# VH-VL binders against Peptidoglycan editing factor PgeF (pgeF), part 1

Every score and structure here is a prediction.

Target 1, 264 residues: Peptidoglycan editing factor PgeF (pgeF), of Synechocystis sp. (p74606)
Amino acid sequence: MTMGDDLWGWQNINGSPYLTCALLAPWPHAFFTRAFYPQLPEQLITYLDPQGKAFRVKQVHGDVTLTATEIGQTPLAPDSTHPPADGIISDAPHQGVWVASADCTPVLIGDLIGKRVAAIHAGWRGTKARIVPKTIDKFLALGSELKDLRVALGPAIAGEVYQVDPWVALEVGQSVQAVQKLATEEQQWDHLSTMVNPPVLPDAEPEKYRLDVRRINQLQLLELGFAQEQIAVAPHCTFQMEELFFSYRRTHTKEVQWSGIVSY
Structure headers, positions and changes below count from the first letter of each chain, unless a header shows other numbers; antibody chains aren't numbered by Kabat.
F is the ipSAE of ESMFold2-Fast. E and O are both the ipSAE of ESMFold2, at different seeds. Each is the mean of both directions, binder to target and target to binder. V2 is 0.75 times the mean of E and O plus 0.25 times the DockQ between their complexes.
[cut] marks letters that were taken out.
Atom coordinates printed by the task and the answers are left out, and those that the model quotes come from them; centres of patches stay.

## First folded at step 1 (VH-VL)

Design c06
Fold by ESMFold2-Fast, scan of step 3:
Structure c06 (fold): chain C 264 residues (1-264), chain A 125 residues (1-125), chain B 107 residues (1-107)
Amino acid sequence: as target 1 above (264 residues)
Amino acid sequence: QVQLVESGGGVVQPGRSLRLSCAASGFTFSTYGMNWVRQAPGKGLEWVAIIWFDGSNEYYADSVKGRFTISRDNSKNTLYLQMNGLRAEDTAVYYCARDLTYDSSGYYYEGMDVWGQGTLVTVSS
Amino acid sequence: EIVLTQSPDFQSVTPKEKVTITCRASQSIGTSLHWYQQKPDQSPKLLIKYASQSISGVPSRFSGSGSGTDFTLTINSLEAEDAAAYYCHQSSRLPHTFGPGTKVDIK
């Protein structure tokens, strides 16, 4: 099932909670909470795989996904010790791939047969740019088959509270092919607001909308041919669950939580 | 070292055009929204225009709509302001300024954390 | 557009005294208000973000408060280097708007 309540479980390390997803049970993985701040992936990986090496990137809200090998081959971002990208795919055993979030959707992926894993940072900008479909294309190019992939869309700002301007809702919605193919923007708005589990919700404030970025990413995956049972969507909202998650929309500060998955 | 450097200012006659540039360095330019803000001599700050990180959206102050065009070239780390139909009232120091949101939930939170030195535009006959 | 008004227009203060500058919005903007300092012939510098959040490198004597329509910038103990114009700015809606500014001079 795509809805997360039954698939998502809380775990604990030394009193600090973290979240796991049953679809990703074959791989060591976690969606860590704010309780683990300020620990970085290099420390967090020891909770998942003592032999693991952590890989991370300078997140730039783009559409680039790098393999672990390509990270070493890519020039560093001007203000960082890491190359610019928003997704990472493993290409050897014992590689942990990590993304940071504070409202943007962390997407963790595993390949049941090929053993590859990925982590993707998917905010509205990356979702508009179709980073998740592009990362799936990269899995396929590396030899993975769609039917073997399992995807978890983790804690993120919920559509219920994510107030956005109309242009954000429309442009993110247009990343869905079924929407893009409609002849007029009026038809696109109608489809986005009336479909099952609509990704665009009305807002009480005039000329504002609420946007469900996780739902858009789920729709992109379904368009690629994923079965609903291959996709898990977390019910957790980073904005509303203040004790568990950092949220940029709530505080406008740069503290983040990390999500990661380790190959074998 | 994060830096914005404006250029292209000068003295122009009313009705003419002028193009301003803003060269960015020391940060990943393509991830930030960018603003133009102006200040007439002895006056306060007036916002002019914004362009989103990927160039997909622009917004303008009513005073410049239809006359000014904001654009960017992410491959060159450069922001532009094309100013057409210049008026005496456009006389000001023009600053480029970086949106303070660079790595978070992705919605444009439109504060300005880094400013250039400014370039003076004087519109006179 | 959202109109911002500042009070006072001008304030002359002796060193070590407390300075208070107010900014009022024509409609509610939550906490989407920022404060800038501008010294003569220099570019503006971000001083406080989102009504009350500190900026790295800005002295702790600067603080902000408020929400909705009423906001305050406080300089707890004025130093000579604080002589400048101070502007509030709202990021709640486009177009961006700035207050008219408050000039702070040292006696």
Scores: ipSAE 0.219, ipTM 0.697, lowest interface PAE 4.8, mean pLDDT 91
Fold by ESMFold2, look of step 4:
Structure c06 (fold): chain C 264 residues (1-264), chain A 125 residues (1-125), chain B 107 residues (1-107)
Amino acid sequence: as target 1 above (264 residues)
Amino acid sequence: QVQLVESGGGVVQPGRSLRLSCAASGFTFSTYGMNWVRQAPGKGLEWVAIIWFDGSNEYYADSVKGRFTISRDNSKNTLYLQMNGLRAEDTAVYYCARDLTYDSSGYYYEGMDVWGQGTLVTVSS
Amino acid sequence: EIVLTQSPDFQSVTPKEKVTITCRASQSIGTSLHWYQQKPDQSPKLLIKYASQSISGVPSRFSGSGSGTDFTLTINSLEAEDAAAYYCHQSSRLPHTFGPGTKVDIK
C-alpha cells in the first residue's frame, strides 16, 4: 500500500471535520481539528467510545511514554493534574490515549494482535531523543510484535514551512541511524538533503533550514524494521491549513487540537 | 525570588560591538522563551528579539536583523544578545524579559511577565 | 509587520475617574494583545494578557477588552499610583511590536 492521502479520510460530527487513518480502522480514533476546540479528551472520547476513559499527560517535549497504569503511579508535573510525559500506551480495554498538538507531530499506534494502542507527542526535541522508537521498544517489552503494529503520523507543521536553525536540523537528523553512522557532518548534511523525500530542505534566509519532523520519525520507524505499509504519514500541514488546524508557529497562542485512539 | 539581571552595557563608538548577558534565577529558565526589548531615552518600548525556550528558533526586529544575535545557554541560566555594527539609534536601555511560552500542549507566547532592570547601551563618538 | 497605534498619547485624569486607553492594530491579531505599565524609571510590568486575561497581583481596577484590531485598557477608578506609561504589545505575528505608549498623569 502507498503512503499519503489515500489512507486518510475526513469524517464529520455536526459539521465539525476530523481525520481518520485506514491503517487504524480497527480502533476508534481521530485526529481532531480546531473545530472541536475547546473540547477536551474527557469530552471528545464520547464520540469514539462512550464506555471509554480518557488518559492524558503533561507534555514536556521529552522522550517518556507511560502506560495508563503508570500514569496513576507517576508524580504530577508542577502545577498540573497530570504526570510529565509525551506518550501513553493503553494497558486495558476502553482506554483512550490522547495528545495535544499545534505543529508537533501526533503519532497514533495500534497493535492488531496485542490490542494495545498509543498516542505520542513528537516535537523536534522528542524526535531527536527518539521518543517513537522508545515507545516501540516499550510495546515489544509488553509482548507486542513489530509486524502487528500500525503507525499513523498525523497533521503537523510541514517541512516546507518549518524553519529551524542549522544545529536543530542536523541534530534531529542525526537521530536517524543511517545519518549518525556517517563519518563527517558534510556527509550527514548531504544524506539528509539528497535522499528521496529529504527531511532537510533549504530556506531562503541564510543560516536557516527547513525540517520535516514527520519524515524523520518515518525514517526512524523504517530503520526499526517497519514495512512501509505499516506507516501512514498525513500530508496535512497545521501551519498552512488555517481553517482546519491551530498552529503555534503561526499564531503563538495556546490553542491546540487533540488526537486520540481507544483500545478495545 | 524570580529575577533577571542584565549586564554588559556601556559606552561604545559607532560600528563597534557589545555582548549583553541576562542572568536568570528563581525559576526554571529552560522552560521559558526569552526576549530582548529596548527603550531609547525618552521613547517607548521596542521589541528586539525572541528565542524559544529550547533555542530551536530565534526572530528579530527588522531594525536589528543581520546585526544582532540572540542566544541562550540553559546550563548557565543565561540569555545573550550579541550586538554588532552598533549605531547611534541603538542607544537604549536593554531589558531581558521572560515569556510564559511553555505548557503541556506546546509552544505559546503569553506576554512578558518578568523583566530585568535593564542595562544602558550608549553609542556615541 | 503589524503596526500598533495608541490613543490618547497623553491623559491627565482626576483620581477616582475612569481611564480608557485604546490600541489599534494594522491588521487582525485575534486576542494576542498584551498590556504593560511602566512607572517612571522602572521596568515595564505586565497588566493584562490576551486582551482581557487578568494577571495575579494586578489590581482588579485594571481590565482589558477587544479583539481583532481594536483593543481597550480600562482603569475603573484611577489611583495616584497608576500614573505611568501604558503600552500595548502584539504577539500574533513575528516580529512582535509595541504601541507607542499612552502616558497617564494625575490631575
Scores: ipSAE 0.000, ipTM 0.438, lowest interface PAE 12.2, mean pLDDT 89
Fold by ESMFold2 at other seeds, look of step 4:
Structure c06 (fold): chain C 264 residues (1-264), chain A 125 residues (1-125), chain B 107 residues (1-107)
Amino acid sequence: as target 1 above (264 residues)
Amino acid sequence: QVQLVESGGGVVQPGRSLRLSCAASGFTFSTYGMNWVRQAPGKGLEWVAIIWFDGSNEYYADSVKGRFTISRDNSKNTLYLQMNGLRAEDTAVYYCARDLTYDSSGYYYEGMDVWGQGTLVTVSS
Amino acid sequence: EIVLTQSPDFQSVTPKEKVTITCRASQSIGTSLHWYQQKPDQSPKLLIKYASQSISGVPSRFSGSGSGTDFTLTINSLEAEDAAAYYCHQSSRLPHTFGPGTKVDIK
């Protein structure tokens, strides 16, 4: 693929824009914008599959992915009607799986042959803990084959504006095995900052770095054996595109957009 | 309900050690950063230490660095402060406080929205 | 270390009148400035986050403003229950620091 944005299309419902990815065309799906706030997945699913059931979790920035069945078997998070997790895999038709975000990476996955779909909330903590690889492992354990999976990394805060402390950049970078195997931190920093399309960028402030969490997740997927054409990375930045997205980094408020995908 | 309860305070001689505990309930403890803040009798608030949600990073005020250690056990929903080499200047009420750094940004500290009732540490011979 | 100063140290105010408390940082902290109320014999309570953002359950008479180095907490009509110490707190740089506090009493 020549450009990631070749795969991304804007759609519209009653004047409200949302984003779709060509790799996920077989499944009803959306990366919704701020225009749909405060609608919840139980309402939003009607735009994708009127007979679908919405599944969501209480996101805790962890590394746990639940199947739709496991959601019903898992104790609820405190003060919530949902169990704690940061990813969901479908296990029957007409299940919509959903995640909320406001800078963290929403990841949608479809299995062209096995028919299951997933949604993952991948912030820097979940990325450090390798939630995406763990979810892929769960697809494989359920009988999926890696070659049949298609992954879309949706709108998130772009690396060029995501300022972090050095330890965050380094430890998230170490979630990439090629980085982790290097003998010294100096080598790890050099690798993270000098590879093609580096996930770690310099910041004007001393002792700060910029971190591209989508790029780290992409690197994790490539290490698992995904081909480039199986992965789409949205070029959209939630921080910079204020008219379209909420951004926690920009406003320090808790509003979110939802992303979801429905099994058929 | 969301609650933090400190314990382990008391009267101790200079040079000795104490360990404070902070029991958390009513929220997912393992997703929040946690602070210790102290207040000497009749004085203002002084930040002491912070620990990340997973215990991966700790930071300290200069006045306690090298003597105090913040830690957490997420399986027990408990925050700790190990205080070694106690001095008279460490006499204070010690509060644990939940940091709002739960959500998406990771780096940004948003202030402390839930506080315990405090536990008094008195360092006296 | 970022030093916060507060003014005034103490303020005795007639009920229903406006209270203004200022906080000044020794260097720019953007909007990473938070306000706390501490009533006698109680734990601190967060009133305002990020200089001006409201907190659910805090009366609307409390408001905050400012950015950079100069910040203000305003109580636009003082109630008897507002007698307390008020602290500003910066979270821009470690170590985090508090201002020295402003005590507000009812006349």
Scores: ipSAE 0.000, ipTM 0.434, lowest interface PAE 11.6, mean pLDDT 89

## First folded at step 4 (VH-VL)

Design k1 (from c06 with heavy chain F53Y S104T Y108W)
Fold by ESMFold2, look of step 8:
Structure k1 (fold): chain C 264 residues (1-264), chain A 125 residues (1-125), chain B 107 residues (1-107)
Amino acid sequence: as target 1 above (264 residues)
Amino acid sequence: QVQLVESGGGVVQPGRSLRLSCAASGFTFSTYGMNWVRQAPGKGLEWVAIIWYDGSNEYYADSVKGRFTISRDNSKNTLYLQMNGLRAEDTAVYYCARDLTYDTSGYWYEGMDVWGQGTLVTVSS
Amino acid sequence: EIVLTQSPDFQSVTPKEKVTITCRASQSIGTSLHWYQQKPDQSPKLLIKYASQSISGVPSRFSGSGSGTDFTLTINSLEAEDAAAYYCHQSSRLPHTFGPGTKVDIK
């Protein structure tokens, strides 16, 4: 968490709570809770921009981010009305870009100067594949400057409860280039477990670890050159906050919440 | 429309090899873990192997470890089982099965919600 | 490895009677237990996931219960089409394991 609790605000629509981030205040945005299920982005966007158009993709836990224009040019995923991807960047005003989650990290990005916005679904597979850095590269290629970007990492499963196999923890940790460059796996484990606010935590079960995927994404952003003040990390855990969020790890069901941001 | 179709079974002599294929259609193959399960004639189900959605990790039953290799080609929506050093006790119908868990959280794969029709492997002299 | 046992091995049951099948794990598996039906000459079919969760398209007469080490599959009012073998399966730890099966026949 960079600025603590004062970056994150609870909002309410007709008794249903949702979360906003102060770093993204220039853009209509929301990290919606389970209270809005089963509403889809096409309905949810009306709470943010009644005349906006919603864009979404068929999430496949990969590393591809599409522009809103590219969505219309990309073949659909099998059995879906949407192309496969895990991130969306706006390319015109009044475009809402949306991702679904139930433990994976929803990432919302705004460009203060270029006005582009993005939504990214960053689970451990996409984080290992560096979907967030690749999306930042796409912003830069489109003319954005890194200093103008604001990034919010939304509610997700917290590292303190996210039990994983050792190879998952290590391979996701190696997506941080400073870790990957260490000479031995022993050094990589030591770094991941002993740094300030470590992304890898011990587990009571032998040969298991706990992994903070939000922290890994934060580390990836910091090594790209983001200042800490450009990044907000939600303290909210989808697994532990049962009344507010669906969690795949908790229930083994596929209900989701949506997060979105609208360009102007 | 969700389907798994096994192929490559047949009669082989002990010590020889076979490669089984499982063609997937009607779902996003690359987001699901995949299993092989076998059933000897008149016997119960025996789990054989699992492979992660991206092919990054594999696990085997002790009875086949070192002899069988599970693999996948996500560009072809196909799961494979390479079976080397076949023995009489490997005689079974081999099923491929999709893990019921959608990989949204990176937790372990669980259960099998879609099964193929099976392919018979007979190992006999 | 986690050993699953099932009881009974075999039942011959009059239609409309209640069928109870038990599965016991050698150590706690929480609710990571699943039930499958295999009719003659068919592939297995998932009936119950996570000990007690329903599967779309499975008749409501099938239900599951239990946690930890002791689990039960219940068929309320057996129908002729339910003649099959039934297997429990644990996914708590690798290697995954199946119970030995329970065959249910119609009298």
Scores: ipSAE 0.000, ipTM 0.423, lowest interface PAE 13.5, mean pLDDT 89
Fold by ESMFold2 at other seeds, look of step 6:
Structure k1 (fold): chain C 264 residues (1-264), chain A 125 residues (1-125), chain B 107 residues (1-107)
Amino acid sequence: as target 1 above (264 residues)
Amino acid sequence: QVQLVESGGGVVQPGRSLRLSCAASGFTFSTYGMNWVRQAPGKGLEWVAIIWYDGSNEYYADSVKGRFTISRDNSKNTLYLQMNGLRAEDTAVYYCARDLTYDTSGYWYEGMDVWGQGTLVTVSS
Amino acid sequence: EIVLTQSPDFQSVTPKEKVTITCRASQSIGTSLHWYQQKPDQSPKLLIKYASQSISGVPSRFSGSGSGTDFTLTINSLEAEDAAAYYCHQSSRLPHTFGPGTKVDIK
């Protein structure tokens, strides 16, 4: 059971659990668990909006976000029936936008006034390339206002268990502009390790670090001017919660869970 | 079919230059790190260089640093190795190899799952 | 630089018997150790990633184990087509390094 102020709620369909976020309550949405594998967005959307159309992309760990219209205009990836991208913004009612993950952060966004929704796949490459800020810029260019946006950072690998190589930790950390502006790498490491709720943690292995990708994405959003109340960060770790989530770090296998949000 | 095909090998005198190419097909080239690995006749494998998926970073073995340059053109799905100041000890078959990279691993290197057929470079006076 | 050693340098093995190849790292590399097969006049082929993880299309007779500094490649029942050189490769730290190789022949 939950206690106190908890934005995250477990839901159930025929014994299969999925997660919702109170900040996104106006929109049908879900962070599905492994229990829904091997169902695809085209099936999963029927739980959220039986009349909705599912949109997805070939995730390439990049920084591109496409509108639903742009998906139809973008050449397909050579290995897929979908165009390459890592984020989707809706541009009409009854569009479900979806991303797959197995440790990377699924980000769902809703615009309370403009009605647009988005799903973003944010791993370390996309976070380094600032896919979330670039998607926010795209919302603004489409007429959204920052104050109306609500962002949920879903289940992902937790920083406390996400061992990474030093270059990964540093270069992802440098995507926070306050860090990037520091004069030396020594100062950058120090800042990333000693700030409140640090995104970089020590590891027992020499020359390894632990990286909290959700925290980096949160810092990027705060730098854009989001209030903390506009951002929800799931405490759930895909690596540690084996019963609920697939994790590439745990198994090195390609099974995924899906997260999606539907526009109205 | 995922494929890598090297070209540009040949016989060259010491001190001269040679440029190797590696043509990639059947996969999204721009999402993978790429390596050059060489093998002298009758010897084992030696790592030469790696370049990140977007071309932003490259690293070299000490034996070739300052003489070799790895590069890529993602618009042409091609990897390159520019070899300057060639020496007899650079004689080898040169392989290009795709780094098996999955973003959530958090590691820079994950092994090399696709290899080309190799191209022979002979440095002989 | 991390030095990898392999043992033995050479094995001649009767078909259907078990082959064991060891790789030792000069310092801990966790599980960032990969195994490659190279048949005569061919390019290398990835067999095992991350010490023990299978690769699609590789026969199940190939398996790997180990972590830290000591690693093993096992061929449970040798086939004639497995006559090849086998290399370990670490990717924990730059520069990448390979072991010197183990040649496996059929008796």
Scores: ipSAE 0.208, ipTM 0.675, lowest interface PAE 5.5, mean pLDDT 91
Fold by ESMFold2, look of step 4:
Structure k1 (fold): chain C 264 residues (1-264), chain A 125 residues (1-125), chain B 107 residues (1-107)
Amino acid sequence: as target 1 above (264 residues)
Amino acid sequence: QVQLVESGGGVVQPGRSLRLSCAASGFTFSTYGMNWVRQAPGKGLEWVAIIWYDGSNEYYADSVKGRFTISRDNSKNTLYLQMNGLRAEDTAVYYCARDLTYDTSGYWYEGMDVWGQGTLVTVSS
Amino acid sequence: EIVLTQSPDFQSVTPKEKVTITCRASQSIGTSLHWYQQKPDQSPKLLIKYASQSISGVPSRFSGSGSGTDFTLTINSLEAEDAAAYYCHQSSRLPHTFGPGTKVDIK
């Protein structure tokens, strides 16, 4: 595992900061901050690719990833102009794929050879349902090879501050196959709490725990056979870094930042 | 097999120029940063230069700045080092080495995981 | 420029004994320190990245530790094939720099 802040660079547009990842340098991409609110992907893409078309979905905290083509073929959500999903894979050049977040993990993926890119919204429900592995499976089904993929897990709520009920921590932890295969819940809890860089941390409040959702997604990727150098994990916490990010846990309001990546 | 092969070394007089090449094979050259590292006879390793995967960022050790130019041709999978104004202290084995990371931060590299066999440059009258 | 120093500059060690090599940076480099092995007449080989991260194909007897300014490479049970020079390398700041090396021989 790399130290996340070693891959991450701050960029600036007209005084507004955004974050980029070295693993994704071949593709125009950004993890935008709150400073870009209320701009939408249709506006934001012009900073990345003036010729690009923005694709987005109605995020429902599920495990579905659609191709850009499938977005046009999928019925719209009842109260939305977009189909329901939580991930998007490009299938042509000059397609920008976008997700919104305010504590959930924005995941950007690039294929160095096949040139496909993806954006995934990975909250604890989607992580429990393994949306990231399912999206990797979709890359492979489309002809990508695992060794060519580069994955960046962007700014999200940090494990150090993400208080959850015990069953949430355990069930999300069980999405890691090495944990799921242990014989008892006691062994599963012990493994999650005592491994190097544990995804489950103690909380001062009795009957509460803290959960590192980015670490769980990282573990899922490693089990699929990713090498450490293929994965970057941002150290940035949306809850703690109030000046840079909106956080649903902090304010209980719906403001979001956008993250996107453009195919070429 | 992932491989780097340096060539172009030789004996030259002080003040002359020499161009080194590094042929890459077995990996996607255009996605990696590349380094030159040299080692004087009986001495330790000295970093010389680095170039980003697309050739956009180039950095040099103070000892060679202004005299050496690192470049790459991604269509030929080849890294180059143009060495001008050679001095006796430039005598060394020159290695090319693959860097694992992209340099978008100016401060982030993950080490050099693949090295060539080296090519000897001798600067002597 | 960040100066790296290494200690000792030379060790002669009985097989199966523990070898410890230290590297000190002139200013903090976090964990952006890497270790290389160079056997006689060979190119360098990456052993440890980011102070302590293992490299596939490197024997488990090699380990690294440290952060900030003080770093250690450890060979827990020296094998004959480990006779080599060992270099630390920082990638925190340009220009990148190497330590002067530590030569390890078999006694």
Scores: ipSAE 0.000, ipTM 0.384, lowest interface PAE 20.3, mean pLDDT 88

Design k1 (from c06 with heavy chain F53Y S104T Y108W)
Fold by ESMFold2 at other seeds, look of step 8:
Structure k1 (fold): chain C 264 residues (1-264), chain A 125 residues (1-125), chain B 107 residues (1-107)
Amino acid sequence: as target 1 above (264 residues)
Amino acid sequence: QVQLVESGGGVVQPGRSLRLSCAASGFTFSTYGMNWVRQAPGKGLEWVAIIWYDGSNEYYADSVKGRFTISRDNSKNTLYLQMNGLRAEDTAVYYCARDLTYDTSGYWYEGMDVWGQGTLVTVSS
Amino acid sequence: EIVLTQSPDFQSVTPKEKVTITCRASQSIGTSLHWYQQKPDQSPKLLIKYASQSISGVPSRFSGSGSGTDFTLTINSLEAEDAAAYYCHQSSRLPHTFGPGTKVDIK
């Protein structure tokens, strides 16, 4: 089993770096950096698949994932040309599915046998609402098998720097079923803080905690029955790596990087 | 090298129709959203319509809704504006413009980086 | 609909002097505000995107600032070729809207 930096490769287009993940090698894909701003998925897809058509949604920090077909059937968000959702699953060849992020976790998924791919925008609200497990359920309903899925959790804000209110840490933590089933909140806090690689860390400020949203999403996937080898977690922090990534927590500006994966 | 060229303007009586064309060259037309913007003589700029890169979504200014139709043919690298029920107030130079930028906060029809030279439509009673 | 206003309507400016143009939105548009230059008898040209971001090929004397409802375009040292109309444009929500324009002339 290869873990950590061996799974994550830096690639380059004309001096502009982007990341790929070895678990997703069968599919054209990228976690792009700030160096590609202001290019959009409609342009970026040409680096991955010149025949590809780009699909994107109006991200609302929710728990909805749409197929490419459902995008055309879903009412548009107000004053927008895109429907509201936070995830996309392909349903034909040469479809690129894309999400934007600036601290929230971009999740890319490939199905080795069923050939479907997905992109998910997983912030703390979507993670609390279990957008990733709901997207896995949608893969299964479409005929995919869990053993064939490969999941990459991309660059995001690291738990070591992501300060949140206590209720945010607890409610997101409760999205892990093993935590939710504990009888008291005291037991839930203890579990979240003392497990191996804990998703909740103390903060120096009273009444604040630090939350690792990628770790919570990883725990949700493991509970669904994924093997460790099916999941890759990027070690990169968008807040700390200013030269490579935009971060909303750092600058309070709306610039984003794009992550995408193309079916074939 | 990158170029947009409008055509189809002219003088027309009220109530009649015109179709404008915008020929694109020097870039991959099918990866960009496209706009129409108009400017009445001596007046400012007024946005008219936008269409998604594959033609699946379109939006219009209230002043033209139900009368104008934006469309595209990606196999011909051409943007169109079908203008029905023309009125004197539609008299303007019509520009086509390329949309380059996406904003994920929900406002993904962003600045227009390439403009054509414009074509004049005059609606005269 | 979001209404944009611009100030001033018109400026006649001595070469090499600083020009300041303001744009105000009727409600917050974040940084989804863009500036265009239109020279006489020409089509518009994008100068500044997202309130303050530079465009390749646009002279460095052009700069933008602001967020929310108040925005500024600055020409730090006016050149003769800068005589034009200047428009702000919001893309925060549909319909897209433009400001009424500011004409800048050289004395």
Scores: ipSAE 0.000, ipTM 0.428, lowest interface PAE 13.5, mean pLDDT 88

